# Ledger of designs, part 17: VH-VL binders against GMP synthase [glutamine-hydrolyzing] subunit A (guaAA)

Target 1, 190 residues: GMP synthase [glutamine-hydrolyzing] subunit A (guaAA), of Methanobrevibacter smithii (a5uk20)
Amino acid sequence: MTILVINNKGQYNHRIQRSLQYLKIPTELVPNTLSIEEIEAKNPIGLILGGGPSIEGAGNSEEYIKHFDIPILGICLGHQLIAKAYGGQIDTSNTESYAKVEINIVNDENLFSGLAPKMEVWSSHKDEVKSIPDDFEILANSNLCDVESFKHTEKDVYGIQFHPEVHHTPKGSTIFENFYEICKKRCNND
Short names: E, the ipSAE of ESMFold2; O, the ipSAE of OpenDDE; V2, 0.75 times the mean of E and O plus 0.25 times the DockQ between their complexes.

## First folded at step 9 (VH-VL; framework fv_narsoplimab)

Design k3 (from j5 with heavy chain G105P; at its last look DockQ between E and O 0.82; V2 from the best seeds 0.00; counts 0 for: pae E 2.9 > 2)
Fold by ESMFold2, look of step 9:
Structure k3 (fold): chain C 190 residues (1-190), chain A 124 residues (1-124), chain B 106 residues (1-106)
Amino acid sequence: as target 1 above (190 residues)
Amino acid sequence: QVTLKESGPVLVKPTETLTLTCTVSGFSLSTSGVGVSWIRQPPGKALEWLAHIYWDDDKSYRTSLKSRLTISKDTSKNQVVLTMTNMDPVDTATYYCAHSYWTQPSGTWAFDIWGQGTLVTVSS
Amino acid sequence: QPVLTQPPSLSVSPGQTASITCSGEKLGDRYAYWYQQKPGQSPVLVMYQDDKRPSGIPERFSGSNSGNTATLTISGTQAMDEADYYCQAWDFSTAVFGGGTKLTVL
């Protein structure tokens, strides 16, 4: 029942793993250079794509997104990588965001269960998803960013632009608990 | 050999600000996985966790005391500092600093090494 | 804030088994930790992550955690085990201690 955290070289990747461990969720932080076969050998029930400085440094993350049919959550850079992998648009935000932001939750059925209608989050980015592909829907937005979160309409693939793993996101643990529930339901339905 | 030593003992008046320093040895405060907490124990009472600081400068605080507490570190001095504002006689306690080592493969680690403690007395 | 409840005291005879409980809502969904504290001394870790024993702690100490209750068990209890025992858990990044249990060995 392991969730793998893909280390995309940002400063918060170890906090993602730490957050899962505090919740007693089996987890391992792995390099983004592992092959598909090496990931498969670990038998994960889900993947979390961590944040990082650039898309160029994301290693094999796009390959993981396209190959695996287990739940995937992208955080910050990972959110942007998912959008890019499916043909979405990434561009520089009108303003850099390095502060607390209130997001509006427009769909709370899965990842945001129990968190509607609004949530305070820590935002640390200057790029954002400007448009999402046709097979995705928006889960949350804010005054600064139209795409704070999305999901694929058919696959368990989720993105969030904010950081649930830091103390400035007070209800961040609920995001991780909700994602674990998605992973467990998928595992139980096989 | 990991050791921690609290500053003090100290006498403080009600409403004043307490500052405690924990000097650490045998490890670096910047080493991935390490953290330091402050924990207090009023005379004859239970342990009460106050605050924690991680190697990456992330911090957490006891919810009921968050507005009164600040934790920080100075890696070059091997020191972790706790500041607590608006002291009251009920804050009289032994204050401990404690080490934890979080290992990525094994998960969270308990408070495995404690300082000897320092008595803080708040007297009106 | 989550509350961890322990019995305030427990008495056992030498050689008997002591079972110290720590109760909290869904505590089995978190890791439990246990500390021993003798008078005038700092606490000492005796159990971590539910059932793992630190180096130097006697094999007669064991732990479990499921549902709403974690338990520290001392088999073959000795006079030197007389102490206060505290459970601890993490509520996400915030640590919480139980109220403590005074173990007396008569």
Scores: ipSAE 0.453, ipTM 0.807, lowest interface PAE 2.9, mean pLDDT 89
Fold by OpenDDE, look of step 9:
Structure k3 (fold): chain C 190 residues (1-190), chain A 124 residues (1-124), chain B 106 residues (1-106)
Amino acid sequence: as target 1 above (190 residues)
Amino acid sequence: QVTLKESGPVLVKPTETLTLTCTVSGFSLSTSGVGVSWIRQPPGKALEWLAHIYWDDDKSYRTSLKSRLTISKDTSKNQVVLTMTNMDPVDTATYYCAHSYWTQPSGTWAFDIWGQGTLVTVSS
Amino acid sequence: QPVLTQPPSLSVSPGQTASITCSGEKLGDRYAYWYQQKPGQSPVLVMYQDDKRPSGIPERFSGSNSGNTATLTISGTQAMDEADYYCQAWDFSTAVFGGGTKLTVL
């Protein structure tokens, strides 16, 4: 029961893995250049797409989103990649590249369980999702970004713009715990 | 062979700042998976974790002492430094630095090798 | 910060089995580590990731972690095993030690 962290070469990708391991969650950090078959061979119960400097450097991440029918969590660039994969719009943010932000949680089920109504998070990004794709719903917003988090209405596909893997997100570990629960439930139902 | 050695003042006055240095050998502070922690032990009492610095320069502190603690490293000198402000007699303890290694493929950091410790006494 | 609770002391006769417990909220969902400390010495890692022995640690040492309790077990306890034992876990980025258990070999 392993969650794979897809390394998109962001500065915090290794901290995603570290965060999961603190929580005793089986995990492996893998490059975004692995083939679909190589990912399948690892039999993951979930994927976490890490942040990165650009969409162009995301390797096969978008293909993973489209191919795998398991829980997926996108962080920062990963969040944007999910939007892109499903037809959403991504544009450059007019805000600072990094900041502490208080997000408003509008849906506290599943991923944000126990975190409502507000959460302090670390936002480090240049781009943001400007329009959610069809069949998605917003889970959280802020004064700086309308789409801090979204989810597919039918699939366990989640995106978060902020970085739960850094200490500036004090309750970030809860996000990972909640995602792990989502992964386990899905696995038990199969 | 991995070794750690604590150095610094053995006597500190109340309200003064303690600066301890951990000099390491046998490993690099920049090696992935490596970390160094400071841990103290008051005489006859339990171990108390203070701070940790990772190979990527990420840092963590004991919450109750966060405002007083600063951990840093100089990779070129193989040194980890801990500063603790506003020392009090209650801070009298043996201070250890310890090597931490990442247990693969899963797990967290274990303190596998410890320095000999240095007794710091806070007294007027 | 989470609290790890250990019995302050435990006594065993030579050859008997010693079981040192460490209890904490959600400890079963964390990895437990154990350290042995003899008088005047630095702590020594004797168990990592709940049940794994470092090199050089005798096979009589074993560990487990379930529910909210981690346990260090010493079978065939010897006089040399007399020491203070500390459990340790990470609460995310914060390390936490137990209060320690003084093991006396009678």
Scores: ipSAE 0.590, ipTM 0.857, lowest interface PAE 0.8, mean pLDDT 93
ESMFold2 (binder alone), look of step 9: mean pLDDT 91; pTM 0.940

Design k4 (at its last look DockQ between E and O 0.07; V2 from the best seeds 0.00; counts 0 for: pae E 3.3 > 2, placed apart)
Fold by OpenDDE, look of step 9:
Structure k4 (fold): chain C 190 residues (1-190), chain A 122 residues (1-122), chain B 106 residues (1-106)
Amino acid sequence: as target 1 above (190 residues)
Amino acid sequence: QVTLKESGPVLVKPTETLTLTCTVSGFSLSTSGVGVSWIRQPPGKALEWLAHIYWDDDKSYRTSLKSRLTISKDTSKNQVVLTMTNMDPVDTATYYCAHSYWTGSTWAFDIWGQGTLVTVSS
Amino acid sequence: QPVLTQPPSLSVSPGQTASITCSGEKLGDRYAYWYQQKPGQSPVLVMYQDDKRPSGIPERFSGSNSGNTATLTISGTQAMDEADYYCQAWDFSTAVFGGGTKLTVL
């Protein structure tokens, strides 16, 4: 009943784990270099792919996305990796800095439950998903980014460009709680 | 059992510097997600947050008082120290130190010291 | 600096429901915390993250946040609930307290 946080070497990856721990969500931070078998051996009920400085440093994260049929949440780089894995488009934006952004929640089911219609988030726009892959839908957008969040239409695969694990996202914990609920429901139905 | 106790002078003259010490027990100042804040309360008035120090030694201050405030910690002594320069009678208040913990998005002040009344007077 | 606004006072009879509001710009986008302070005592955390009760806090205490207003609700108010109540929120790295509400139980 553990959610694995895949460390993609982003500066906030440890904060993801910290947030989950203080929310009393069973979690473990693991390197992105673990084999699929090693991940399987941990019997996770969900994966959270953390942020990172580059796609090149994402290790086996993309393989995890393609292999595992459990709920997955991608954050920042993790979000982009999901898009890449499913054939979406990622491009560099004109800005490299983090900023507070107000996102518009267009679908408040599941991941964004209780957060509509808008929320303040801490987001980086160095890289962003420019177009969602097939079989995905947008969950949130902003004036700065059309794809602040998306999900697979059939799978519990979610991506968010912003960082819920920092205090700059005041209600970020709700995202983690909602994701945990998604994981538990999936586990109970299997 | 987590406890905090404020100590320092109870009387300060105008323009002098106030130095308060918060001695903590039952937790480590280096524990991830933990912090200590100083919060004051003038007699009969509202709580006013002053400064915060986190487990990683990051610090934050009330903007309007930032130039006068310094918060520091000695983990080995389990002490958090607040200095406030150029004290004025308007700074007369009960000063609290409080334990804070990460709730998942921000911090709650779950355990408070008993507070120490600091009077600024000539 | 953000401001949290509370009614300065509120009176209720024993057994009635007390609702203490806290309003602030963008408070709906962040969590509210509530503290109870009795005369001569230190504040006590009675609500965190809008609607979560710390251990030891009676169930008659509840919280909510709608729009830019957080509300602490005390159902079946008792004499012992007479106190000052402060709301609190974080703006980035700054903690902000409301002006406090004196709750009198008649």
Scores: ipSAE 0.753, ipTM 0.902, lowest interface PAE 0.7, mean pLDDT 95
Fold by ESMFold2, look of step 9:
Structure k4 (fold): chain C 190 residues (1-190), chain A 122 residues (1-122), chain B 106 residues (1-106)
Amino acid sequence: as target 1 above (190 residues)
Amino acid sequence: QVTLKESGPVLVKPTETLTLTCTVSGFSLSTSGVGVSWIRQPPGKALEWLAHIYWDDDKSYRTSLKSRLTISKDTSKNQVVLTMTNMDPVDTATYYCAHSYWTGSTWAFDIWGQGTLVTVSS
Amino acid sequence: QPVLTQPPSLSVSPGQTASITCSGEKLGDRYAYWYQQKPGQSPVLVMYQDDKRPSGIPERFSGSNSGNTATLTISGTQAMDEADYYCQAWDFSTAVFGGGTKLTVL
């Protein structure tokens, strides 16, 4: 019942692993250079794509998104990689987002269960998703970013532009708990 | 051998700010996985966790005391510092610093300092 | 901040088994830790990650954690085991201690 955290070289990837460990969620932080076969050999129940400085440094992450049918959560860069993999648009934000932001949760059925209608988050990014791909729906927005979170309508693929793994996101742990529940439910239904 | 030693003992007056220093030996505050907490114990009462600082300078605080607490470190001096504002007689306690090290399990407080008595009286 | 509840005291005879409980809502979904504190001394870690002993802690110490309750068990209890025992868990990134149990060996 391991969730793999894909290290996309951002400053918070070890904090994603730490957050899962505090929640007693089995986890392993792995390089983004592992092959599909190496990921498969670990038998994960879900993937978390961590943040990073650039899409160019994301290694095999887009390949993972396209290949795996297990639940996937993209955080910051990972959120943007999911949008890109499915044909969305990414552009540089005109808003510097290195502060606490209140997000509006517009759908709380899965990832945001128990968190609606609003949540305080830490946002630290310069690029953002400008449009979501077809077959995705928005889960949250803010005054600073139109797409704070999205979900694929058919697959358990989720993106969030903020950082649940930092203390400036007080209820961030609930995001990880909700994602783990999604992973467990999917595993038990297969 | 890993050791921690709190500064003190200290007598403070109500409303004053407490500053405690934990001097560490046998490890680096920058070592991946290392953290230091402050924990207090009023005379004859239970342990109460206050704050934690991680090797990457991330921090966490007891929610009810967050507005009064600041934790910081100076790796070159092997020191972790706790500041607590607006002291009150109820804050009289022995204050401990404690080491934690992540080895693939959750953060245990495996090594403690000897503690320092802080007395808050008029 | 979540509450971890321990019985305030427990008495056992030498050689008997002492079972010290720590109760909290869904505590089994978190790791439990146990500390021994003798009078005038700093706490000492005696159990971590529910059921693991640190080096130097006798095998008669064992632990479990399930549902709402973690338990520290001392088999073959000796006079030297007389101490206060605290459970501790993390509520996400913040730590919480139980109220402590005074173990007396008569």
Scores: ipSAE 0.402, ipTM 0.791, lowest interface PAE 3.3, mean pLDDT 89
ESMFold2 (binder alone), look of step 9: mean pLDDT 92; pTM 0.943

Design k5 (from j5 with light chain S93N; at its last look DockQ between E and O 0.87; V2 from the best seeds 0.00; counts 0 for: pae E 2.4 > 2)
Fold by ESMFold2, look of step 9:
Structure k5 (fold): chain C 190 residues (1-190), chain A 124 residues (1-124), chain B 106 residues (1-106)
Amino acid sequence: as target 1 above (190 residues)
Amino acid sequence: QVTLKESGPVLVKPTETLTLTCTVSGFSLSTSGVGVSWIRQPPGKALEWLAHIYWDDDKSYRTSLKSRLTISKDTSKNQVVLTMTNMDPVDTATYYCAHSYWTQGSGTWAFDIWGQGTLVTVSS
Amino acid sequence: QPVLTQPPSLSVSPGQTASITCSGEKLGDRYAYWYQQKPGQSPVLVMYQDDKRPSGIPERFSGSNSGNTATLTISGTQAMDEADYYCQAWDFNTAVFGGGTKLTVL
């Protein structure tokens, strides 16, 4: 019942793993260069795509998004990778910046259970999803970003632009708990 | 062997700022997975966790005391420093620093090694 | 912040089993840790991650954690086990200690 954290080389990937461990969620941090077969051998119940400096450095993450039918959560860069993989539009800037912002939760049925109507988060402003892909819906927005979170309408594929793993997101642990519940529900229904 | 030692003992007056130094040996404060906490115990009372600092300089604080606490480290001196502002007689306690360690395949997040503790007395 | 509740005291006779409880809402969803503290000494870790013993802790110490309750169990209790015992858990990235249990061995 392991969730794998895909290390896309950002500064917070170890904190994603740490957060899961504090919550007693079985987890392993793995390189983004593992083959599909190597990930399958670990028998994960879900994947978390971590943040990173660039889409170009994301290794096999797009392959994972397209191949695996287990729940997937993309955080920051991972959120953008999901959008790009499904044909969404990313807007970029020449600087990496973060801000503490209040997001508006517009759908709280799953990833945001117990968090509506609003949540304080630590959000990135370097790259944004400006248009969501076909067959996705918005879960949250803010005054700084129209797409703070989305999900696939049919698959358990979720994106968040903010970092639940950092202290500037005080209720970030609930995001991880909710994702684990999604993973467990999917596993129990198979 | 891992050891930790708190500075002091110390006497402070009400409203003063407390500064405590934990000097560590047998490990590096930059080692991935390492953390150090400060924990206090008023005389005859329970343990109370105050703050934690990680190897990557991330920090956490007891919510009720966050506005009064600062934790920091100086890796070159093997020191972790706690500062607590606006001391009050209720803050009289033994203050401990404690080591924790976690990695994939080892480690526990337990406070596995503690300093001997240092008495902080707040009185006029 | 979850509150970890322990009985303030427990008395046992030598050779009996001592069971020290630590109660908190959904505590079984977190790892529990236990520390022994003798008078004038620093705490010593005696149980980690619910049921794992550190090196040097006797096999008569065991632990469990499910639902709302973690339990430290000492079988064949000896006079040297007389101490204060604290449970601890992580509420995400902040640590919480129980109020402590004074174990007396008469």
Scores: ipSAE 0.513, ipTM 0.830, lowest interface PAE 2.4, mean pLDDT 90
Fold by OpenDDE, look of step 9:
Structure k5 (fold): chain C 190 residues (1-190), chain A 124 residues (1-124), chain B 106 residues (1-106)
Amino acid sequence: as target 1 above (190 residues)
Amino acid sequence: QVTLKESGPVLVKPTETLTLTCTVSGFSLSTSGVGVSWIRQPPGKALEWLAHIYWDDDKSYRTSLKSRLTISKDTSKNQVVLTMTNMDPVDTATYYCAHSYWTQGSGTWAFDIWGQGTLVTVSS
Amino acid sequence: QPVLTQPPSLSVSPGQTASITCSGEKLGDRYAYWYQQKPGQSPVLVMYQDDKRPSGIPERFSGSNSGNTATLTISGTQAMDEADYYCQAWDFNTAVFGGGTKLTVL
């Protein structure tokens, strides 16, 4: 019943794990260089792909996205990696932002349950998803970014550009709680 | 052996700023999983958590006192500092600094070692 | 913000079992910690992550956490166990203490 946090070497990846621990969610922070078999051996009920400085440093993260049929949450770089894996478009943001941003939640089911209609989040925009892949839908947007969050229409694959693991996202813990619920439901149905 | 010791003024006037220093020994403030909190206890009353600083310099504060509190650390000096502005007699308490720890696969940020505490009296 | 509620006092005879409760919203979804404080002394950690004993803590101390209530249990209570007991939890990055329970050993 463990959620694996894939460390993409972002400055907040360890805080993802810390956040989950505070929420009494079984978790393990693992390097993004583990093989598929090593990840499988841990029998995760979900994956959280952490942020990172670049796509090039994401190790096997994209392979994890393509291989595993369990709930996946991508944060920042992880969010972008999901878009890339499914054929979306990633480009440099017009405005680099490191600040609090108010996002508009357009779909408050599942991941954003209890958080609508708006949420204050910590945003770090260097790269961003410019267009969502096919079979995805937008869950949230902002004045700074059209794709603050998206989800696969059929799979429990979620991406968020912002950082719920940072205290500047006051309701970030709810995101993790909601994701954990998604993971548990999926596990119970198998 | 992990030890913490609080130091600072024992008497503060109302409206003045309190500055307390926690000097630690037996561990590094930069070690992963380590944190230090300030916790106070008014005479005959319950423990009250004030602020926490992690090894990664992340900080958290009691919401009701956030505007008055600042926590910082100097790893090279093995010191954690708490400042509290606009002190009031109601802030009279024993102030503790406490070591928190986390080890992979075990406890999450229990306050396992405490300083002896320092009584701070706010009075004219 | 979150509030942890403890009974202000509890009395037990030597050899009997003392159960100190700590109640809070969603406490079952958080780890509970317990601290013992004797007069004039600093608090001492006696239980972490609901039911784990630190080294040096007697086996007569045990803990549980379910629903919205964490419980510290002291079996075979001894005179030396007389103290104030505080529960504690983390609300994400915020630590919260209960109001404390004064345990008297009669």
Scores: ipSAE 0.826, ipTM 0.915, lowest interface PAE 0.6, mean pLDDT 94
ESMFold2 (binder alone), look of step 9: mean pLDDT 91; pTM 0.944

Design k6 (from j5 with heavy chain S100T A110S; at its last look DockQ between E and O 0.72; V2 from the best seeds 0.00; counts 0 for: pae E 4.4 > 2)
Fold by OpenDDE, look of step 9:
Structure k6 (fold): chain C 190 residues (1-190), chain A 124 residues (1-124), chain B 106 residues (1-106)
Amino acid sequence: as target 1 above (190 residues)
Amino acid sequence: QVTLKESGPVLVKPTETLTLTCTVSGFSLSTSGVGVSWIRQPPGKALEWLAHIYWDDDKSYRTSLKSRLTISKDTSKNQVVLTMTNMDPVDTATYYCAHTYWTQGSGTWSFDIWGQGTLVTVSS
Amino acid sequence: QPVLTQPPSLSVSPGQTASITCSGEKLGDRYAYWYQQKPGQSPVLVMYQDDKRPSGIPERFSGSNSGNTATLTISGTQAMDEADYYCQAWDFSTAVFGGGTKLTVL
């Protein structure tokens, strides 16, 4: 019943794992260089792909996205990796943002349950998803970014550009709790 | 052996700033998973958490006192410092620093080791 | 900030079982920690992550956490167990303590 946090060497990846632990969510932080078999051996009920400095440093993260049929949450770079894996478009943001941003929640089901209509989040935008892949839908947007969050229409695959793991996202814990619920439901149905 | 020791003034005047230092031994403040908190206890009253600093220099504060509190660390000196501005007699308390440590799969965020505490009296 | 509520005091006779409760909203979904404090001393961790004993803590100490209540149980209570007991939890990087329970051994 463990959620694996895939460390993409972002400055906040360890905070993701810490956040989950505070929420009494079984978790393990693992490097993005583990093989598929090594990940499988841990029998995760979900994956969280952490942020990172670049796509090139994401190791096997994209392979994890393509291989595993369990709930997946991508954060920042992880969010972008999901878009890339499914054929979305990633480009450099017009404006680098390192500040609190108010996002508009357009779909408050599942991941954003209890958070609508707006929430304050910590945003770090260098790259961003410019267009969502086919079979995805937008869950949240902002004045700075059209794709603050998206989800696969059929799979429990979620991406968020912002960082719920930092205290500057006051309701970030709710995101993790909601994702954990998604993971548990999926596990119970198998 | 992990040890923590609080030091600083034992008497502070109202409106002045309190500066406390926690000197640690037996562990490094840069070790992944390590944290140090300041916790105070007014005489005959309950424990009150004030602030926490993690190995990655992330910090958290008690919301009601956030504007008055600053926590920092000097890893090279093995010291954690707490500053509290605009002290008031109501802030009279024993101030503790305490160690937390989380390790993958077996760690805990409990305050497993405490300093002896230092009594700070705020009086004119 | 969440509030953890404890009974202010509890009395037990030697050999009896003491149960100290700590109540908070959704506390069962968070880890509870317990600290023992004797007069003039620093707090000592006696239970972590709901039901785990640190080394050196007697087996008569146990813990549980479900619903909105964490419980510290001391079986076969001894005179030396007389102390103040505090529960504690984390609210996403914010630590919260209960009001404390004074356990008296009669």
Scores: ipSAE 0.729, ipTM 0.879, lowest interface PAE 0.6, mean pLDDT 93
Fold by ESMFold2, look of step 9:
Structure k6 (fold): chain C 190 residues (1-190), chain A 124 residues (1-124), chain B 106 residues (1-106)
Amino acid sequence: as target 1 above (190 residues)
Amino acid sequence: QVTLKESGPVLVKPTETLTLTCTVSGFSLSTSGVGVSWIRQPPGKALEWLAHIYWDDDKSYRTSLKSRLTISKDTSKNQVVLTMTNMDPVDTATYYCAHTYWTQGSGTWSFDIWGQGTLVTVSS
Amino acid sequence: QPVLTQPPSLSVSPGQTASITCSGEKLGDRYAYWYQQKPGQSPVLVMYQDDKRPSGIPERFSGSNSGNTATLTISGTQAMDEADYYCQAWDFSTAVFGGGTKLTVL
């Protein structure tokens, strides 16, 4: 019942693991250089792709996105990597965001269950997802970023541009609990 | 030997700001996985957690008191400081600081070592 | 933040088993911790992460946590076990304590 956190070398990756441990969710923080076989050997029920300074430094993360059919949550850089892997556009934002932001939740069925209609989040990014593929849907937006969160319409693949793992996102624990529920349901059905 | 010691007994007038200092020994406040909490206990009443500060300077506060509390640390002085604004007689309590430890893949998050506590009295 | 409910007091005879409960909604989904506090002293950790005993705590102390209830169990209770006992859990990044249970050994 382990969720693996892929360390994409951002400053918040250990806080993702810490957040999961407080929730009694089995977890391990692993390098983004592990092979597909090494990930499989850990028998995970889900992956969280952590934040980082650049797409170029994301190691094998794109391979993980394309290979694994278990639930995947991308946070910040991880969100952008998912969009890129499925043909979305990533460009520099018109305005860099390093602030507390209120997001509008437009779909609360899974990842945002119990959080609609609005949520306070910590946003820390220069790049953003500008477009998503037709097989994805928007889950949240804000005045600063049109794509704060998305989901694949058929797969359990989710992205969020903000950081649920920091104290400036007060309800961030609910995001992690909801993702764990998605992982558990998929594990039982698969 | 890990030890923590709160500043001595404090008499505070209503509406004043309380400042408490926790001096630590036997560990560094910057050691990965280390944290320090403040916890209070009014006379004859239950323990009440107030705030926590992590080695990476992340912080958390009791929700009902967040607007009144600030926690900070000075690693070079081995000190963790709590301030609490607008003190009221109901805030009379023994105030403790306590150590926690966490590491990647393991850790307890327990309050495993406590200071001896300091009595803060809020009275005119 | 969840409310942790403990009985205010519990009395047992020496040698009996004391079971101190701590109730909270879905508490079994969180780790439970237990602290012993004797008069005039700071609390002492006696159980962590539901069922793990710190070094120096007697084997007669054990713990469990399932559903809505965590339990600290003291078998073969001795006079020196007389104290206040507090449960504690983390509500994500914040901590919450139960109201405490006065254990009397008579």
Scores: ipSAE 0.247, ipTM 0.742, lowest interface PAE 4.4, mean pLDDT 88
ESMFold2 (binder alone), look of step 9: mean pLDDT 91; pTM 0.935

